# Miniprotein binders against q9bqp7: the designs that were tried, part 261

Target 1, 240 residues: q9bqp7
Amino acid sequence: VPQNWFPIFNPERSDKPNASDPSVPLKIPLQRNVIPSVTRVLQQTMTKQQVFLLERWKQRMILELGEDGFKEYTSNVFLQGKRFHEALESILSPQETLKERDENLLKSGYIESVQHILKDVSGVRALESAVQHETLNYIGLLDCVAEYQGKLCVIDWKTSEKPKPFIQSTFDNPLQVVAYMGAMNHDTNYSFQVQCGLIVVAYKDGSPAHPHFMDAELCSQYWTKWLLRLEEYTEKKKNQ
Below, E stands for the ipSAE of ESMFold2; O stands for the ipSAE of OpenDDE; V2 stands for 0.75 times the mean of E and O plus 0.25 times the DockQ between their complexes.

## First folded at step 26 (miniprotein)

Design Qo14 (at its last look DockQ between E and O 0.84; V2 from the best seeds 0.77)
Fold by OpenDDE base, second read of step 27:
Structure Qo14 (fold): chain B 240 residues (1-240), chain A 100 residues (1-100)
Amino acid sequence: as target 1 above (240 residues)
Amino acid sequence: SPEMARELVQSIEWLAKEVEELLRMGDPWYAIWMARLAVDFAEDTGDPELIAKVELLLAEALIKAGDPRAEEIIEKAKKIAEELGSPELIEEVEKVRKKK
């Protein structure tokens, strides 16, 4: 049980999005400060087992691809992920804010993969927007807040070359989503609340993306785990 | 090295516990992901008993998710159990199949 309990949901905020859908998604810039990011907290609180498995995976990949091949692979995965997020931001943004859509960004297998998910996405409230939890003292950059099948969600987009998750993102993805939810629900820059999470895994070959929907109950369970990771991080920093 | 092999086994056991927890939490999709990782790493050990055990965990996750691929995985685990002549593993296979 976390020593410093804090709720994921804010009772002072309405669960119903006010009918005034903001015509433009929020895009709050991430401020670089001494406050740790969600990603940093998760990375620095990985278990010995997680670290070992990641290293073992890396060794297998190096054995298969060589050292230079593995570096290239990693760089390509990162670049593909970045381009995918940029393309999604462009698609989900209002037409008036459409920077010159690089048509090449839209012709990816990943974009094809998520088309069936995008049909169920509406009411975009935020894109690539910073969240801050003032009380718990962490920050993050969320990908998207939108309605999925009529439920307001924090949406996190992931890319996979194979029908298997990228091992680096696999372990803590649900924790990342609920961390963003909890921060947004208590960030004064936002007037609404989210109760659900959605992880979408897009595939390079254009095969249908997998939607991992997390209801309020599941989010609450992961929130407890997140709080434990945050406490561990805080304790480690005190001892450094 | 024998040391690396031990660490790998421990890590697979940890993954197995995570899968069981995820199943208890009601997240069968994420349990499937973790179980697939466990299978991949169990195969690196070359221990057929360990492979069969984690395959059964994957099967349980697939069953809870309503995924038809569960049967294929159960049959794979059954084959391993029969090859090993392990009555305990055969019993575990049957227990998992009954959850379907």
Scores: ipSAE 0.750, ipTM 0.891, lowest interface PAE 0.7, mean pLDDT 90
Fold by ESMFold2, look of step 26:
Structure Qo14 (fold): chain B 240 residues (1-240), chain A 100 residues (1-100)
Amino acid sequence: as target 1 above (240 residues)
Amino acid sequence: SPEMARELVQSIEWLAKEVEELLRMGDPWYAIWMARLAVDFAEDTGDPELIAKVELLLAEALIKAGDPRAEEIIEKAKKIAEELGSPELIEEVEKVRKKK
């Protein structure tokens, strides 16, 4: 149980944006500051078992690919993820012109993988947008806020290669989503809130992506775990 | 080294307990994701009993998610249990199969 509980939802905000909200998705710029990011908090509070398993995975990959092969592999995975996010932002942005789009950006197995999910996505409110929790003092950069099957969600897009998972930053996906949700719900740059989450895992071979919907109750349970990680981070930094 | 082997087993056991918690929370999809990682690492140990136990945990997560691929995983664990001749493990396989 966290010592300093704080609610994930904001009762002063609607979870149903009205028709007068801006039609262009928000894209709040991320600014440099000393406030920790969600991903830094999660990385700095991994359990010793998580750290061990990550190192074990890295050593197995190095044994298989060699050191240079592993560097190339991880660089390619990062590039594919970056391209996937750029493509999704382009697809979901109403203001982008055809001349601004790179046709090769839209060509990938990952984009094919999410097509059936995108059919259920509408009402895009934010894309690649910074969030800040002003009370709990953390920041993040969320991928997307949009309706999925009629429910407004923080949506996180993840890539996966089969059969071997790439685990470098995947242990805590639900915590990442709820941390962004809590920050957005208490960020003065946003006039609405979100109570649901969606994690979408896309596959390199184009296989249908898996949508994982997190309702408000599940989000609240993960929020408790996020608060514990944030407390642990804060305590660790006081002693450094 | 022996220390690394013990740490690996302990870390897999930690991951298995995380999977059990995710199932208790009602998140079988994320439980499947974590259980697949556990199976991958368990194969690294070369311990057939540990591999089968973690595969059964993956099967439980798949069952709770309504994923028919659970049957393949149960059959893999059953094959291991029969090769080992472990009545305890055979019983565990059948307990999981009855949850379908």
Scores: ipSAE 0.755, ipTM 0.902, lowest interface PAE 0.8, mean pLDDT 86
ESMFold2 (binder alone), look of step 26: mean pLDDT 86; pTM 0.856
OpenDDE base, look of step 26: ipSAE 0.735; ipTM 0.884

Design Qo2 (at its last fold request DockQ between E and O 0.90; V2 from the best seeds 0.83)
Fold by OpenDDE base, fold request of step 28:
Structure Qo2 (fold): chain B 240 residues (1-240), chain A 100 residues (1-100)
Amino acid sequence: as target 1 above (240 residues)
Amino acid sequence: SPEMAKELVQSIEWLAKEVEEILRMGDPWYAIWMARLAVDFAEDTGDPELIAKVELLLAEALIKAGDPRAEEIIEKAKKIAEELGSPELIEEVEKVRKKK
């Protein structure tokens, strides 16, 4: 049980979307502060077993691709992910803010992959927006807050080039999502609350993306795990 | 090294426990992802018992998700159990099958 319990949901915020649908999604810039990011907390609190498995995977990939090939692969994965997020931001942004849509960004297998998911996405509230949990003292950059099938969700977009996911993107994904939810629900820059999470895995070949929906109950369970990771991080930093 | 092999097995066993926990939490989708990783690493060990164990976890996750691929995985685990002549593993296979 976490020593410093804090609720994921804010009882002071109404679950009802305030009628003032902001016509424009929020995009709060990430401030470079001494405050740890969600990703940093998760990375620094990985178990010995997780670290071992990641290293083993890396070694296998280097054996298969060579060192330079693995570097290229990693760079390509990063670039593809970035381009995909940029394309999604462009798609989900209001038409008036459409910078010249690089049509080339939209012509990807990843975008094709998520088309059926995008049909169920509406009411975009935030895109690439920073969140800060004021009490628990962590920050993050969330991909999207929108309604999925009528439920307001924190949406996290993932890319997979191969049927086997990038191992680094598999560990702790639910924790990342709930960390963003909890932060947003307690960030004064946001007037609304989120109770659900959605992880979407897009495929390079255009195969239908897989949605992973997390309801409020499941999010609450992962939140407890997140709090434990945050406590571990805090303890490690006090001892450094 | 033998030490690395041991550590790999231990890490897979840890991952298997995580999958079991995720299943108990009611998240079969994430369990499938994690179980697939466990299977991939278990195959590297060449330990048929470990492979069968994590395959059964994958099968259980697939069953909970309503994925028809569960049957194929169960049959794979069954074949391993039969080849090993492990009554315990055969029993586990049947337990998972009964969940379907």
Scores: ipSAE 0.822, ipTM 0.922, lowest interface PAE 0.6, mean pLDDT 91
Fold by ESMFold2, fold request of step 28:
Structure Qo2 (fold): chain B 240 residues (1-240), chain A 100 residues (1-100)
Amino acid sequence: as target 1 above (240 residues)
Amino acid sequence: SPEMAKELVQSIEWLAKEVEEILRMGDPWYAIWMARLAVDFAEDTGDPELIAKVELLLAEALIKAGDPRAEEIIEKAKKIAEELGSPELIEEVEKVRKKK
């Protein structure tokens, strides 16, 4: 158990939208801060084994593609992910018009892959929005907060070119989601809270994405693991 | 190198322990994703006993998710166990098959 446990949910908040909530999804700007981001905390607290496996995977890819081929591969994966997130923000934003959308952005295997999931998404409350845990002092930028099959979720979108997991995007996905959830629940920019998570891995070939749903109990269990990583990060930086 | 091969095995064993924890937490879908990683790396070792053990862990995750593809994975591990003639591994295969 963490030495400095803190609850993921805020008892002072409701799951339901307030009548005074804006009709447009929240998009709180991310600003450079001294306090650490979720992704930096996770990167700086990887185990020796996680680091070894990532490097092993990288060397296998370089062996297959060559060093230049690997750099091109990773650049293309990054660009595809960026375009995918841009497309999803456009699709889920009620303020977008047909003239303001790039129709080529909407034509991809990744978008096809998530169509069956998007049919179950409603009540979008935040898109590409900054969160800050004001007590535990960490920040993040979450992809989406919306209802999925009637449950309000922090939704994280991932891309994969193959049905096998892409190792760089696998190890800590649930921890990332619950860290954002906890931050939102204790961020004064938000008047509501979220108890569930959804991770969606979209496939380049358009194959149906699998919705990895995490209920409140499962989120609480991953939250404990996040708190341990944050505690480890804090102790590591104290000694630097 | 021999040192890198040993570290690979240790890292796969660490990953297998992570999969077991995820299953205990009740998240078989994430366990499947991480177990597939473990199988992929185990194949690099050329160690058939390690490969079969990690395949059985993947099969357990598939069973808990209700995915019928677990049978295919159990059959792969069974073939390895028979080729090795390992009584311990054969018993492990049968334990997983009984969970179906």
Scores: ipSAE 0.800, ipTM 0.924, lowest interface PAE 0.6, mean pLDDT 86
ESMFold2, look of step 26: ipSAE 0.786; ipTM 0.915
ESMFold2 (binder alone), look of step 26: mean pLDDT 85; pTM 0.834
OpenDDE base, look of step 26: ipSAE 0.784; ipTM 0.905
OpenDDE base, second read of step 27: ipSAE 0.775; ipTM 0.903
ESMFold2, fold request of step 28: ipSAE 0.789, 0.798; ipTM 0.916, 0.921
ESMFold2 (binder alone), fold request of step 28: mean pLDDT 85, 85, 85; pTM 0.839, 0.834, 0.840
OpenDDE base, fold request of step 28: ipSAE 0.811, 0.807; ipTM 0.919, 0.917

Design Qo3 (at its last look DockQ between E and O 0.83; V2 from the best seeds 0.79)
Fold by ESMFold2, look of step 26:
Structure Qo3 (fold): chain B 240 residues (1-240), chain A 100 residues (1-100)
Amino acid sequence: as target 1 above (240 residues)
Amino acid sequence: SPEMAKELVQSIEWLAKEVEELLRMGDPWYAIWMARLAVDFAEDTGDPELIAKVELLLAEALIKAGDPDAEEIIEKAKKIAEELGSPELIEEVEKVRKKK
């Protein structure tokens, strides 16, 4: 159990969307800070086994592709992920609908892959928005807050290439989502809170995306694991 | 390297324990993703018993998610168990099949 437990939900906030609010999604800019990001905390607290498996995967890929081939492969994966997130922000933003959308961003297998999920997404409240947990002192940049099948979720979009997924983005993904959720729920820039999470895994070939819904109880269980990782990070920082 | 092979097996066993915890938490969908990684690394070991055990763990995750692909995975593990002649592994296969 964490030494310094803190609740993921804020009892002073409603878990219901305000139906009378404007539908323009919130987009809080990310500021450079001395406090750690969610991804830095997770990267700095990887177990020895996680590190070993990542290095093993890298060695196998380098053996197959060569060192330059591997660099090109990883660059393409990051570019495709960036384009996917840009396309989703454009599709989900009313402001982007009033502007010309980049047609090349909208033409991808990943976008085809998520179409059936997007039909169940509504009430977009935030897109590519910074969150800060003012008490626990960490920051993040969440992808989306919207209703999925009637439940308000922090939504994280992931890309996957079959048959070999990018292993780094596979570890700890649910911890990332709940860390963003906890930060948003205690961030003064937000007047609402979220109790559920959704991880959407999109496929390059356009195959139907895989949704991972996390209800409040599951999110609370992952939150405990996140608190342990944050505590470990803090202790390592003090000893270094 | 014997040391690298041992560390790979230990890391796969760590992954398997993570999958079991994810199933206990009620997240079979994420458990499937982690189990597929474990199978991929287990195949790198060339150890048929380890491969079959991790495949059975993937099958358990698929069953809990209600995914019919579990049967294909169970049959792969059963074939390995029969070729090895391992009565313990054959029993593990049937235990997983009964959870279906």
Scores: ipSAE 0.773, ipTM 0.909, lowest interface PAE 0.7, mean pLDDT 86
Fold by OpenDDE base, second read of step 27:
Structure Qo3 (fold): chain B 240 residues (1-240), chain A 100 residues (1-100)
Amino acid sequence: as target 1 above (240 residues)
Amino acid sequence: SPEMAKELVQSIEWLAKEVEELLRMGDPWYAIWMARLAVDFAEDTGDPELIAKVELLLAEALIKAGDPDAEEIIEKAKKIAEELGSPELIEEVEKVRKKK
């Protein structure tokens, strides 16, 4: 049980989207502060087992690809992910804000993969927007806040070249999503509340993306786990 | 090294516990994801008993998700159990099959 319990949901905020569909998604810039990011908290609080499995995976990949090949692979995965997020931001942004759509960004297997998910996405409220939890003292950059099948969600987009997700993102993705939810729900820059999370895994070959929907109950369970990770991080920093 | 092998087994056992917790939480999709990872690392050990155990855990996750691939995984685990001649493992296979 977390020592410093804090709710994921804000009782002072209405779950009803105010009828004013913001014509433009929010894009709050991430401020470089002494405040730890969600990603940093998760990375610094990985278990010995997680670290070992990551290293084991790395060793196998180096044996298969060589050291230079593995470095290239990692760089390509990162670049593909970045391009995918840029393409999604362009698709989900209002047409008036669309800089010249690089048509090449839209011709990816990943974009093809998520088309069926995008049909169920509406009411985009935030894209690539910073969130801050003032009380719990962490920040993050969320990918998207939108309605999925009529439910307002924090959406996190992932890319996978293989039917298996990239091992680095595998362990803590649900924690990342609920961390963003909790921060947004208590960030004064946002007037609304989210109760659901969605992780979308896009595939390079264009096969249908997998939507992992997290309801309010599941999000609450992961939130407890997130709070424990945050406490561990805070304790480690006090001892440094 | 024997030490690395031991650490790998321990990490797979930890991963198995995480899968069980995810199933308890009602997240069968993420349980499948973690279980597939467990199978991948179990194969690195070359221990057929460990492979069969994590395959069964994957099967449980697939069953809870309503995934048709569950039967294939159960049959894989059954084959391993029969090859090992382990009555205990065969019984576990049958227990998982009954959950379908």
Scores: ipSAE 0.795, ipTM 0.908, lowest interface PAE 0.6, mean pLDDT 91
ESMFold2 (binder alone), look of step 26: mean pLDDT 87; pTM 0.865
OpenDDE base, look of step 26: ipSAE 0.765; ipTM 0.895

Design Qo4 (at its last fold request DockQ between E and O 0.86; V2 from the best seeds 0.82)
Fold by ESMFold2, fold request of step 28:
Structure Qo4 (fold): chain B 240 residues (1-240), chain A 100 residues (1-100)
Amino acid sequence: as target 1 above (240 residues)
Amino acid sequence: SPEMAKELVQSIEWLAKEVEELLRMGDPWYAIWMARLAVDFAEDTGDPELIAKVELLLAEALIKAGDPRAEEIIEKAKKIAEELGSPEMLEEVEKVRKKK
């Protein structure tokens, strides 16, 4: 139970823009890093069991691949994730043409995996955009805000390799999304708010990604869990 | 080491409790993801009772999501229960099957 509850939604805002829908998605630069980021808060408040399972997974991978093989594997996973996000930003940007796109960014199993999702995405309002919760004092960089099947969502894109899942990408995904949502809803750089979330896990082999939709009620339940993690983080910093 | 094996089992049990909470919250899709993770680590233990326990939890999550693959998982847990000769586990398998 959080000691200091705060609402995820801002009643002074609509889920639609106050003016005509912009034709260019927002991309607010990340300029402040004095206050903690969502990912920093989540990393610093992992349970003992989460830490143990991550270490166990790493040891299994090192046993299978060797130290150098594991370093190469993790470097490739990071690079593939970066290229995937770059490709999605390019695809979703209304100002880009096919000739402006890096062909290597567009050719991957991950992009194939999300094609059916992208058909249902419209009205992109933000891409790779900074958010700040001006009351709770945390920041983040969200992947995308767009309509999915007619509902405005904070969308988070993840990659996965089916035979060797990278479990760091699995932990706390819903908390990350709702933290971004709450921040955006209380950030003066944005005139609208979002009540739904979508997590999309793309597969390297091109298998269809599953859209994990979170409605407002579910987001509110995860928001409570996020507030507990932020509270734990704040208490740890008071004692350092 | 014995201490590492004990911590692994405890962490899998913690993960199973997280799956149960996700099901109570009404998020069976994320529960499936976390349950599959629990099964993966449980297989690392070589403990068939633990493996069957978390497989049944995965099956419950799949049922709640309306995913027909739950039957495949129920059959895996049933085979383990039969090999162990555990009537208690066979009862748990049937309890899960009735939730279909």
Scores: ipSAE 0.807, ipTM 0.923, lowest interface PAE 0.7, mean pLDDT 86
Fold by OpenDDE base, look of step 26:
Structure Qo4 (fold): chain B 240 residues (1-240), chain A 100 residues (1-100)
Amino acid sequence: as target 1 above (240 residues)
Amino acid sequence: SPEMAKELVQSIEWLAKEVEELLRMGDPWYAIWMARLAVDFAEDTGDPELIAKVELLLAEALIKAGDPRAEEIIEKAKKIAEELGSPEMLEEVEKVRKKK
């Protein structure tokens, strides 16, 4: 049980969007503060087993691709992910804020993969927006807040190359989503609350993306795990 | 090294426990994701018993998710159990199949 329990949901916020639905998605810039990011907390609190498996995977990949080949692979995965997020931001942004759509960004297997998910996405509230949990002292940059099938969700977009996923993106994804949810629900920059999470895994080959929907109950369970990771991080930092 | 092999087995066993926890939590999708990783690493060990164990966990996750691919994975685990001549493992295979 976490020593410093804090709720994921804010009882003072209504689930109903107030009538002033901003017509434009929020994009709050990430401030460079001494406050740790969600990603940093998760990376520094990985278990010995997670670290071992990641290193084993890396060694295997280097054996297969060579050192330079592995660097290229990693760089390509990162670049593809970045381009995918940029394309999604462009698609989900109102037309008036659309910078000249680089048509080349939209011509990807990943974009094809998520088309069926995008049909169920509406009411975009935030895109690439910073969240801060003032009491628990962490920050994050969330990909998207929108309605999925009529439920307001924090949406996190992931890219996968079949058949083998990028292992670094496989651990702690649910924790990242709930960390963003909890921060947003208590961030004064946001007037609404999210109760659900959605992880979307897009595939390079254009095969239908997989939507992993997390209801409020499942989010609450992962939130407890997140709090434990945050406490571990805080303790490690006090001992440094 | 034998030490690294031991550590790999321990890490796979850890993954297996994580899968079981995810199934208990009611997240079969993420359980499938983690179980696939467990299978990939178990194959690196070459230990058929360990492979069959994590394949069965993957099958359980697939069953809970309503994924029709569960049967293929069950049959794979069954074949391994038959090759090993393990009646205990065959019994485990049938237990998983009954969850379908």
Scores: ipSAE 0.831, ipTM 0.926, lowest interface PAE 0.5, mean pLDDT 91
ESMFold2, look of step 26: ipSAE 0.754; ipTM 0.903
ESMFold2 (binder alone), look of step 26: mean pLDDT 87; pTM 0.860
OpenDDE base, second read of step 27: ipSAE 0.823; ipTM 0.923
ESMFold2, fold request of step 28: ipSAE 0.801, 0.798; ipTM 0.920, 0.920
ESMFold2 (binder alone), fold request of step 28: mean pLDDT 87, 87, 87; pTM 0.859, 0.861, 0.858
OpenDDE base, fold request of step 28: ipSAE 0.808, 0.799, 0.802; ipTM 0.916, 0.914, 0.914

Design Qo5 (at its last fold request DockQ between E and O 0.90; V2 from the best seeds 0.83)
Fold by ESMFold2, fold request of step 28:
Parts: structure tokens; C-alpha cells; sequence
Structure Qo5 (fold): chain B 240 residues (1-240), chain A 100 residues (1-100)
């Protein structure tokens, strides 16, 4: 249990988007500061078992691909993820014109994989937007806030290659989402809050993506785990 | 090395414990994801008893998600248990099948 508990939801905020919110999705720029990011906290607080399994996976990939092949593979996974997020931001943003949209960015199995999910996404409130928890002092960059099947969610998009998933990006997915949620709910740049999460894993071959919906109760349970990781990070940095 | 093999088994058992917690929390989808990782690493051990045990955990997660693919996983674990001649594993397979 965390020694310093803090609620994920802000009781002073409405569960619904503010009626005076802008018609275009928010995109708060990420600013450089000393405040740790969600991904930094999670990376620096991995258990020794997570570290061991990551290293084991890396060595298996190196044996299969060679050292240079592995470096190319990891670079390509990063690039594919970046292009996928750029494509989704373009698709979900009303500000871009179709003429300015890169057609090659929209042509991928990953985009095909999420088409059935996108049909159920509406009311986009934020895209690729910075969040800061002003009390707990951490920052992040969330992918999307939108309604999914009528529920306002923090949505996180992930890519996966079958049969060899990139394990480094898959540990702690729910913690990442709830950390962004908690930050957004306590960030003065946002006038609304979100109580649900959605993780969408898209497949390179275009196979239908698997949506992972997290309701408010489940998000609260993952929030407790996030607070423990943040406490651990803070204690480690105090001793440096 | 023997030390690395032992640490791999311990890390897979840690993953299995995480899967059990996820099921208790009511998140069978993430439990399936983590259980698939456990199965993948267990196959590296060459330890058929460990492989079957984590496959049964994956099957439990699939059952709780209402995913009919649980039956294929149960049969895979059963085949391993029969090839080992392990009445304890066969009993564990049947216990999971009764949860369907």
C-alpha cells in the first residue's frame, strides 16, 4: 500500500466534458522540466524479474537476428509505432486537410487493424497532449482522450508484431494509462476529467485489434500500483 | 548456465503470480496478455511441467474472458501431462476444465 495516497479522480470536476470546450481536440505542448515522466518512472522502477525477462528477450532476438539485425529491428519497431501514432492523430484531428495528409502514413496493417475500433470512437477531446500532475509532480504525453462506445476514455495505442511482440513496450501498459488519467484530472490545462481507460493493441498484419477497456473501479486499482511505483522512484532519487 | 535457468524459472513464476492477481482484480484481458508472455518464456525452459502449468493459467484467463480458445489451450496442456505421465498435472488440467 502507498504511504502517501492521493485520489485518481478530482471531485471538483465534472465527469462530462465542459460544454464550452473548444471544437478541436486539445494538444498541450510537452515542456522540458526536471519533473519525471511516466515512462521514466516505470523504466526506473522495473522489478528485477521484469529486467531479467527483458534481457532474456533481447538475447533471444540477438541470437535470431544478430546484433546489427536486432538494432535494425528495434529501430523499425520504434519507427512503426511513431508512424502509427502520427496516422491516428491525423485521422482523428479535424484540423488537417485531406490534401495535406501523407497517404503513405495511412497505408499500414496497423491502421487496418484498428478500423473497427475507430468506428466506435467519437467526441475526441485531446490528441498527443501533455499532462502534468501538479500535486504529485509527474508529467506525460497521452495519445488520445475520446469516447469509446459512449465512455470517455484515455486511449493508448500500441503496436504488436505477431508472433514476436516487443516486450519492452508491453509491461505496465495499464499503469501508464492510469498515470496519464490521474495527471489529466489534476492538470489546470484541462477542464474535464476521465474515469475510464482503453488500451488498443494493433497488429501489423491488419488482424482486428483487441480493445482492453478499463472501467473506473479497475483504473482505481491500477492507480494504487502506479502510486507505489512513483513512491519507489522518489525514494531512489532522494538517495542519489 | 544453471543460475540463468533458475532465474528464468523464478521470473516465469513471478509472471504467473502477476496473472493470478490480474484475474482477481477482474482484468482477464490483461491477464491473457501476461499469461501469453509466461507461456512464451516457459517454452524456452524446455520444462514441460512448467509449460503445462502456465498454459493452464492462460486457459483460466481465457475462460474468465469468455474466450472459447481456452479449450485448445487446455488440450495442449493435457497432451503434455499425458506425455509426462503425471497424474498431478492431469488432475490440474481437469480442475481447470471444470471451470468452463
Amino acid sequence: as target 1 above (240 residues)
Amino acid sequence: SPEMAKELVESIEWLAKEVEELLKMGDPWYAIWMARLAVDFAEDTGDPELIAKVELLLAEALIKAGDPRAEEIIEKAKKIAEELGSPELIEEVEKVRKKK
Scores: ipSAE 0.804, ipTM 0.922, lowest interface PAE 0.6, mean pLDDT 86
Fold by OpenDDE base, look of step 26:
Structure Qo5 (fold): chain B 240 residues (1-240), chain A 100 residues (1-100)
Amino acid sequence: as target 1 above (240 residues)
Amino acid sequence: SPEMAKELVESIEWLAKEVEELLKMGDPWYAIWMARLAVDFAEDTGDPELIAKVELLLAEALIKAGDPRAEEIIEKAKKIAEELGSPELIEEVEKVRKKK
């Protein structure tokens, strides 16, 4: 049990969108401060087994691709991910804010992959927006807050290349989502609450993306795990 | 090195425990994801018994998710069990199949 328990959901916030839902998705900039990001907390609190598996995977990839080939592969994965997120932001943003849609960004297997998910996405409330949990003292940049099949979710978009997934994108994804949820639910910049999470894994070949829906109960379970990771991080920093 | 091999096996066993926990939490999707990772690393060991065990765990996750691919994975594990001549592993295969 976490020593510093804090709820994922804010009882003071109504689940009902107040009638003043901004017609435009929120995009709060991430402020550079001494506050750790969700990603940093997760990276610094990986288990010895996770670290070992990541290193083992890296070694295998280097053996297969060479050192330069592995660097290129890694760079390409990050670039593809970035372009995918940019394309999604463009698609999900209101037309009036659409800078000239680089049509080339929309012509990807990943975009094709998520088309069936996008049909079920509506009511976009935030895109690439910073969240801060003031009490627990962490920050994050979430991809999207929107309704999926009528349920308000924090949505996290992931890219996968089959048959060889990028292993760094495999660990702790549910923890990242619930960390963003908990921060958002207690961030004063937001007037609403999220109760669900959605991880969408897009595939490079255009095959249908996989939606991993997390209900409130499952989110609460992962939230407990997140709190433990945050405590571990905090303890490690005190001892440095 | 033998030490690295041991550490790999221990890490796979850790993954297996994570999968079991995820199944208990009611997240079969993420369980499948982690189980596939376990299979990938088990294949690196070259230990057919370990491979079959983690394949069965993947099959359990697939069954809980209602994924029809579970049968293919069960058959793969069964073939390994038969090749090894392991009555214990054959029994485990049948136990998983009964969960379907």
Scores: ipSAE 0.820, ipTM 0.920, lowest interface PAE 0.6, mean pLDDT 91
ESMFold2, look of step 26: ipSAE 0.774; ipTM 0.910
ESMFold2 (binder alone), look of step 26: mean pLDDT 87; pTM 0.859
OpenDDE base, second read of step 27: ipSAE 0.816; ipTM 0.919
ESMFold2, fold request of step 28: ipSAE 0.794, 0.799; ipTM 0.918, 0.921
ESMFold2 (binder alone), fold request of step 28: mean pLDDT 86, 86, 86; pTM 0.855, 0.851, 0.848
OpenDDE base, fold request of step 28: ipSAE 0.800, 0.787, 0.796; ipTM 0.915, 0.911, 0.913

